# Ledger of designs, part 158: VH-VL binders against q96il0

Target 1, 167 residues: q96il0
Amino acid sequence: APERGAERRDTAPSGVSRFCPPRKSCHDWIGPPDKYSNLRPVHFYIPENESPLEQKLRKLRQETQEWNQQFWANQNLTFSKEKEEFIHSRLKTKGLGLRTESGQKATLNAEEMADFYKEFLSKNFQKHMYYNRDWYKRNFAITFFMGKVALERIWNKLKQKQKKRSN
Key: E = the ipSAE of ESMFold2; O = the ipSAE of OpenDDE; V2 = 0.75 times the mean of E and O plus 0.25 times the DockQ between their complexes.

## First folded at step 5 (VH-VL)

Design mn15 (framework fv_ebronucimab)
Fold by ESMFold2-Fast, scan of step 5:
Structure mn15 (fold): chain C 167 residues (1-167), chain A 121 residues (1-121), chain B 111 residues (1-111)
Amino acid sequence: as target 1 above (167 residues)
Amino acid sequence: EVQLVESGGGLVQPGRSLRLSCAASGFTFNKYGMNWVRQAPGKGLEWVSGISWDSGRISYADSVQGRFTISRDNGKNSLYLQMNSLRAEDTALYFCAKDQSFYGLETFDYWGQGTMVTVSS
Amino acid sequence: QSELTQPRSVSGSPGQSVTISCTGTSSDVGTYNYVHWYQQHPGKAPKLLISEVNKRPSGVPDRFSGSKSGNTASLTISGLQAEDEADYYCGSYTDSSHYYVFGTGTDVTVL
């Protein structure tokens, strides 16, 4: 709400510093990309007064991140390894060396690489299907728990307001 | 019941090699990161090495880098530490520790009893 | 590898409260709430006592509690008992490397 937003402008930094030091992050931290998954890990900020429900949501998000990191790290490593094996196999079939006379790695043209991509996609079709299905399920669960946490916070605020009014 | 049982420790001369093993049971071994942590007699804990669920991510403390090799066999529910070029300063109780995560970079929720490695001339 | 700083020893009488500090930097304790406490009785393996600053694993008595302020995490043992005599270690994730860092350790003595 605009009236609440305008009122909070000057107090927002003070509010943050009351809960956490300004130099210290009071929010989730994003790390450097993992070498294998190429995904940036999120290190979740853990509030001092985290509720059991908030902890369940955070753990679910962490578990989902670990699952996602595991899947993509494995997929990327498998892709790179199989791609290199395919290139070496095709070069040997053609009677060509693994490096050019200039010392550069010998490469296959786009037409030849299309065979690899087609085979890789076909071979991994079921794996990608299961990944997408589980990805949707996990995000649905996270959204559900986010809703529960939001409801808990609303009920707690209503409860506190009632107690203050009766006091 | 989660159990970790270390073995392979013993008396060894400086410059020689030793291989430690850790047998895991009571959890799905191939889904969690594993770690080696050591403790010299009368001293504190020192993290030595960690390995992810699939062996795709491995890390070492600077003090052992290039000398020790961590590995795992998920089919046998076993973790290993190959220790080469041993030094007197490597003398310690070596603990096998389970990580709460598949990646091996978080919390050590279960520990083995340890196996003693003594490096002396 | 840098270590987190803990007092060498802390002592108290039965029923008293004792607090153990664990001081790091902004690369570990000061930034992340991934500080864990381990209890080690003589001749035994370490046991996870507190995870993520202040969370108690199942089976850990509520007289053990954790907190954090700035670069310092603290473990407080209230109603100190004889069986609490042990070494206590903090440990944390660090962003200065991909390595884990332990504290120097604190010996708790019940007098």
Scores: ipSAE 0.000, ipTM 0.479, lowest interface PAE 14.8, mean pLDDT 79

Design mn16 (framework fv_ebronucimab)
Fold by ESMFold2-Fast, scan of step 5:
Structure mn16 (fold): chain C 167 residues (1-167), chain A 120 residues (1-120), chain B 111 residues (1-111)
Amino acid sequence: as target 1 above (167 residues)
Amino acid sequence: EVQLVESGGGLVQPGRSLRLSCAASGFTFNKYGMNWVRQAPGKGLEWVSGISWDSGRISYADSVQGRFTISRDNGKNSLYLQMNSLRAEDTALYFCAKSIDYKPEAFDIWGQGTMVTVSS
Amino acid sequence: QSELTQPRSVSGSPGQSVTISCTGTSSDVGTYNYVHWYQQHPGKAPKLLISEVNKRPSGVPDRFSGSKSGNTASLTISGLQAEDEADYYCGSYTDSSHYYVFGTGTDVTVL
């Protein structure tokens, strides 16, 4: 578990890969997979004339990405740690060393690992259920605001067309 | 036992600094978000600051932003709050609270609190 | 900072039901189901009573229940008992400034 000192940070987690999109980019840019979550982060393009509604949508999408990145970073870390602890415990019970004669990490067969997977899924069932529910809620909210932004853009375009016709 | 124990509170004069500590035991500290919540005498609860499991997300209430710094040491199972430029309005019982999950969103385990009194 | 609005006090007799409202905005209660309820007895730390609108933690009696409609979440205590006399706070994550906000608190009196 990483040790952290006092530090002011933006909303983005320290576990998320830091990347720079191309300087000339006029679109959202997808980065390399995060070290911990294995998910690709999106760097959001900010238009020069971003409306308050567009800003809210962008911030909602950024917050949802951060939430999603952190959930999977935590799950992957937890899975890896508990898997190693289970394997070490079982090898100790069998009187076996942690390394094979070839110097590689000793592993358990599929039947033995089935107990771990069953326990891990059972232990994390509620957490994963809440994640799925929140994921749906967040995507519903994003879709709703995307609809609002689309309507705003249509309205502004019609308003500009009407004004141009009046000139 | 699952518990949080706060320390470091006391009587301080306005403009001075104080550092609070919270010692966690009985759960896997490095998996959860942590928070500081305060309660002024006879008043309600006010969220002060929160920090994610990996210190990657840190947030502050507007009333303390720029003055307080939250931090954690996962190797020592400890949470900290560095309080600078203290004001009379910062007088409160300060609780350490554990989030249900990795991000500061809800509080399932609470300490008993440490009293901070800012007075001249 | 803006707080979620709760009634100052609610009272009832043993065995009756009481309901506490918690009113927010579309930036918190109205948009997200991340509303939590906390119980605080005098001189004690708060205890999580209900999470995510209506989920009961282990050890919380089923006579405590939660619900939400629009910008208002509600906590209902059925079969009111003397030990329920306490302060109750709602709390919610807000998408504004990425912080958490508590309600103004409600004093429940068992008459």
Scores: ipSAE 0.000, ipTM 0.468, lowest interface PAE 15.1, mean pLDDT 80

Design mn17 (framework fv_belrestotug)
Fold by ESMFold2-Fast, scan of step 5:
Structure mn17 (fold): chain C 167 residues (1-167), chain A 120 residues (1-120), chain B 108 residues (1-108)
Amino acid sequence: as target 1 above (167 residues)
Amino acid sequence: QVQLVQSGAEVKKPGASVKVSCKASGYTFTNYHMHWVRQAPGQGLEWMGWINPFSGDTSYAQKFQGRVTLTRDTSTSTVYMELSSLRSEDTAVYYCARDIKYSQGPFDYWGQGTTVTVSS
Amino acid sequence: EIVLTQSPGTLSLSPGERATLSCRASQSVRSNYLAWYQQKPGQAPRLLIYGASKRATGIPDRFSGSGSGTDFTLTISRLEPEDFAVYYCQQYDTSPYTFGGGTKVEIK
C-alpha cells in the first residue's frame, strides 16, 4: 500500500491519566510459562495503601508460587532426563541409533514406555504424596487469609459508610 | 543472606534425651525442607531425616526411627531435632542443613553444628 | 541403601598440583543425583558440586565434577592452600541419603 502523508498534532490533551496504562495495569498480571516448570507466573500489583493483612496474603501467594514453580521445574527436569536415559538404554539394547533417518528423536512404542512410566510413578509416589499434602495445606492457608482480607475490606467499607453518614 | 543458627553444646547422660534447635533466616522458611546430619568424632557424615517446615511432614532414616523426632515452629522459623534414649555412640556434632531444591536435593546451607556429648 | 566408596582415603599433594578424587556407588545413581562437599576442621560441610557436574554458587572454577552411573570424580585443577580439607560425596537419588567415607587432601 502507498505511504500516507503525516498529520501534524500540536495540542496535548490535558487531564489524561499517565498512571496504570491498560497493559501496565493497576492489577495482577499473568506472565508467559516458565521454561522449566511450564507454569505461568502471576506478577502481583502492590497498592500504595496495602494493609498488613493484605501484605501477608500477597506474600503467602508469592511464596507458594515460588515453591510450586521450583517443584515442577525440578520434577520436569528429572522426568525428561530419566525418560531420555531409559530410551537410550532400550535403543542400545536393540542395537538401534538414537535418531531416525529423518533426524527426529528415536522413540519407543507405548508398550515399551509403559515400563518407564510405571517405574517413574512408583519411584516418585512418596514425593508426589508429600507434594499433594503440602499443596493442600498451602491452599487452605491462602483461602483462610483471603477470607480475613475480605472481612477486613467489608469492615472498612462499613466504617467509611458510618463516617459519611455522620458527616 | 541465608543463615542457620543452632543451639549450644549439650552434655547428657546415657538414657537421656536431647533437643537441638536450628533457627533459619534470610529466605522463605516454609519453602525448603530441612535435613539433619550428624558426624561422630573422626567419622563421616550420617543422614538422620528431613522435615517439611510448611506441612510438618517428616521422614527418618530407619536407624533413627523411633528415637528421633523432627518438629518446627513457623512463628520463629526454627526446626528442632530431638533424640531420645541416648547412648555413648550418639556422641557427635549435629547439623541442620537446607535442601537446595526445596526437596530431593543436596544441602546448600548448613548450621554451624551442635556438639552433643553422651557420657556417664 | 546406596553405599558410596571414596578413594583414596588420603591424598598427599603440594599446592599447585591437580587433585583427582573418586566416588563409587554400590548401584546406579540416577539423573546424576550426586553432590560433593568440602569440610575443614571445626567447620560445617560446604557444598561444592551438585548434579554430578554443576558448581554451587561462589565455588571457584578450579573445582569440577564428572561421571555418571556408579563412577564419579571430583577434580581440583590446581590446589590452593585453602583447598586442603576432607571431601565427601553424597547421593540424593534414593532414601536414605548417603555419604561417602571421605577423602582427606593433605599437604605433602
Scores: ipSAE 0.308, ipTM 0.678, lowest interface PAE 2.7, mean pLDDT 84

Design mn18 (framework fv_belrestotug; at its last look DockQ between E and O 0.44; V2 from the best seeds 0.62)
Fold by ESMFold2, look of step 6:
Structure mn18 (fold): chain C 167 residues (1-167), chain A 120 residues (1-120), chain B 108 residues (1-108)
Amino acid sequence: as target 1 above (167 residues)
Amino acid sequence: QVQLVQSGAEVKKPGASVKVSCKASGYTFTNYHMHWVRQAPGQGLEWMGWINPFSGDTSYAQKFQGRVTLTRDTSTSTVYMELSSLRSEDTAVYYCARGEPYLHTSFDYWGQGTTVTVSS
Amino acid sequence: EIVLTQSPGTLSLSPGERATLSCRASQSVRSNYLAWYQQKPGQAPRLLIYGASKRATGIPDRFSGSGSGTDFTLTISRLEPEDFAVYYCQQYDTSPYTFGGGTKVEIK
C-alpha cells in the first residue's frame, strides 16, 4: 500500500505555526508542524520571472499541500472521535465506568484495541482507496512537471551558452 | 466567498437530454467534490451523485445509473450534469452542492438551482 | 438504503415558540454523519447542523441538534419570523446519501 500523508508526519505537534519567511527569500520554506494535520507547510517562493510552466507546477504543489493537510486533519479528528466512542461502548458493555478508581481515563487492552483498528480500517477502506488513487495521480503530475521545468531550465542555459559563444 | 452559479432554466420534451452547468469560485475547485441533488415540485430532496473534479471520478445513485453523466472542466472551474432519456417525472429543480472530498460529507454550499421542465 | 422519516410533516407555531423537529432513520446512523438544512421558498437549502449537533458557520445559536442511532432532533429555541421554512435532515454515513421528507414550520 502506498505511503499515506506527508513524509514528515512523525514531527511532534507544538501548536500553531508562527513562521514568517523573509519577504525577499528566493527559496521555498518549510514551517513548523500544523497543529491539526501534523504536516509541515511549505511556503513557496515566487520568482520574479516565473515561466507559465513554473507557475503551473507551483500552483499544483500548493493545491496538493492544501488537499493533503485538509484530508489528514479531518481523518485525525474522525479517528480520535471514533476511538473514544468504541472505548466507551466496550466499557459500557462490561459494566465499567469511563474512568478508573484513580480518575484517569479507562482504556482497553491491546487485543481489544486491535478490534477498533481493524474496524476503522475496514469502514474507511473505500475512502482511503479514493485518497490513495488521487495521491498517486497528484504526485505523478508534480513529478512530471518538475521534469519539464528542469528541461526548460537546461534548454535556457544551453541557449545562453550558445549565444555567448556565438557573440 | 464560496459561490456556485448554475445555468438557466431549461424546458425539454420527453426523451431529450439536458445539460446543466455549475461554476465554482472562491475556493480550490479540484480539492472538493461536487454533488447533485434534485427537488421535484412540492417534494423533498433526492441525491443523484458526485464528481471528483481533480480526477474526474464519479459515483451515481442507482436510480440514475445509466442516465446521468457528470463531467467537469478544470480550466473554467465548472461541473456539468447531463440527464438523458428525460421523463415528465424528471421535472425538478437541480442543485449542485459542494462536499468534502470522498465519502462522508454534508453540503456546505449550494448553487441557486436550475429548473428543468419536461413537458409535451 | 437508509430511509429518513421526519415528523411532524407540518408544525404550526407562533413567533417566540420552541420548535422540535424529529428525524428517524430506518437503520443506525453514526451521529457524526447527520445534517440538517433549512429551505425557504424559491431558495436553495442552507446547512444548519452537521455531525448531528454542530452548528455550521454563521448559524444562530437558537438552532441546536441532538440524537444518535436512529433518532435525531432539531430544536429552534425561540422562533423568529425568518425561521418559518421547510427543514430537512440528511444522512451521509452510507451511500446513497438520503434526505428526510421535510418538516414545514409555518405560522399558526
Scores: ipSAE 0.598, ipTM 0.798, lowest interface PAE 1.4, mean pLDDT 85
Fold by OpenDDE, look of step 6:
Structure mn18 (fold): chain C 167 residues (1-167), chain A 120 residues (1-120), chain B 108 residues (1-108)
Amino acid sequence: as target 1 above (167 residues)
Amino acid sequence: QVQLVQSGAEVKKPGASVKVSCKASGYTFTNYHMHWVRQAPGQGLEWMGWINPFSGDTSYAQKFQGRVTLTRDTSTSTVYMELSSLRSEDTAVYYCARGEPYLHTSFDYWGQGTTVTVSS
Amino acid sequence: EIVLTQSPGTLSLSPGERATLSCRASQSVRSNYLAWYQQKPGQAPRLLIYGASKRATGIPDRFSGSGSGTDFTLTISRLEPEDFAVYYCQQYDTSPYTFGGGTKVEIK
């Protein structure tokens, strides 16, 4: 019975990083690069006494990471697919097979591939502009909340010092 | 499970405005664009626009430019579509639809639709 | 604006038959940015295919999408009774996003 080649479901990876940090870790963990996005996932530590502001910051960081992972995973898949389609189309136009006489995958030269890259960037320019805009807005929001959390921590430390001096 | 729950049916007079809500649940609300699509009785689907729930950025089809306004409330995970200067031709079922987690992708989840009737 | 023309407008078939639906674009559409939807009477559209050939989650194997450039096809290998519906193609390559006029698959 011929093994029906499992068609790799190019299911967009459910953004669940398979990397599980040790349960007793008190630090953020950086995982290996994701196979689709090539981005390293960060597992954020959850403090026992997390403030509402710290929680909001952590959630915003997590959501931004997931958004970024999904974007790049899809972008890389799209790029790979379009690249393959381009190569096949060009080879067909040249009357060349998909395989060389030596059985290797036929490739295009660097100049032809440069045309693909230029075209790909041009076609995806608007998408990249929206991505960059969102990326900056998300990082600005994260930085803003980081500042708020830092101020909250300073204020809490000052209150604790005052209470220790009054006793 | 991902769910999009829209507000109930609306009946409006010509020249009035209608505001339809779409409440999202079961996913990270800010990571997906919300699109609006309408369907007139017995007609096809017509794309109206999208909103980015994180930034509030919007894009509208030229046909609806100046009449449609998309807004969001991140605290309630709700998107709103307001259509002004209503005409009889605006009688349709209005759908919210989630874009895939990629910018400008297909619509993987849909609201149940909101019927808007414009009658004199 | 990219205009999508679907053909035929109506397809009358029996259960168990193969359905082939065409979607032609007025301009070239990147294959990664074409979708197919099923809509039953009184229901919202349901995503069937995205990226011209990728099945959405929970879509049966009898549904397949193909095509490139201006010509795209949805194939239903064996029609089930629940497959009698209206099918729409959509492009999301360029704004505004546009739908085809639909193909009604009805029982013969």
Scores: ipSAE 0.773, ipTM 0.884, lowest interface PAE 0.6, mean pLDDT 90
Fold by ESMFold2-Fast, scan of step 5:
Structure mn18 (fold): chain C 167 residues (1-167), chain A 120 residues (1-120), chain B 108 residues (1-108)
Amino acid sequence: as target 1 above (167 residues)
Amino acid sequence: QVQLVQSGAEVKKPGASVKVSCKASGYTFTNYHMHWVRQAPGQGLEWMGWINPFSGDTSYAQKFQGRVTLTRDTSTSTVYMELSSLRSEDTAVYYCARGEPYLHTSFDYWGQGTTVTVSS
Amino acid sequence: EIVLTQSPGTLSLSPGERATLSCRASQSVRSNYLAWYQQKPGQAPRLLIYGASKRATGIPDRFSGSGSGTDFTLTISRLEPEDFAVYYCQQYDTSPYTFGGGTKVEIK
């Protein structure tokens, strides 16, 4: 059993956050860009009286954000790693070292790098097409649930107005 | 953590169909594709197809087109593989396996396998 | 389809020895879309290596992958008792995804 205070303590390795949510926040807030995906995460506000439909919308938006960040983090990491491997392979084939005489990382000329970019774009074309298709489907679903939540809220307000008029 | 739990062993007669389930947990079900791979006794692994659990989109290996159907239920985080017109050579262990979305993916987590036996 | 040929079919070694497993592709596997899996009797395959040389999460550093084009290798630097299993290579460059026939690493 942990002590009462220990349960509420932040034990995360990172003890520093420069981008805290606003003090008066009853709304979503946006964090700093992720180092790998370069996308800014949204932290969703959760009302105490959240309906099941509102929860489904929020989770769909959170899951879509996770999917989007996962995709771009993986693409950026893959691009970086494959670029380095391509450069290393070509330099080894030429009998050159990984560093220049000045100690900087050795690079390939634009003509050689064009082969890498052409291959990378070609192999990722279908992947990006599927990603775009998924992106549209996810946003369609989000829009659909946003409409359902809006109708629920309108219906609840109408019910409240009827009760107030009766009293 | 990530787990894929498959349904139990099946024994079927030739010409029947079988439907195997794979229940996912420990990750966002709709953010990864689910692949199906089978292994006949003493044989290697054979890829059958994938499903996108978010959209329901599927892709099948040519060998299984017309006989295999992949479906999912997002409310239970479950993927189904139905194989029809069973033949004795369909006797195998059938695995579900998780892959990164879309194309060019290895399979990082696997179900425990479901043995399907087709015999007279 | 790309056909993967693994050799040897069986590798008999003792704990502490080095294991070298080969996988040859009938066609070039672009961008090293090649993975290695370990399978123990009665169990599902387990991902060891992806992208020809990258270790999967939780895989000990005694496992290493290398190679490009049509010639790929899985190396286990010092066999532990739990490493005696069947190993499969897999290409995911082109559809259909294909697997090798497997190499059984068994106790000598």
Scores: ipSAE 0.539, ipTM 0.782, lowest interface PAE 2.0, mean pLDDT 85
ESMFold2 (binder alone), look of step 6: mean pLDDT 93; pTM 0.947

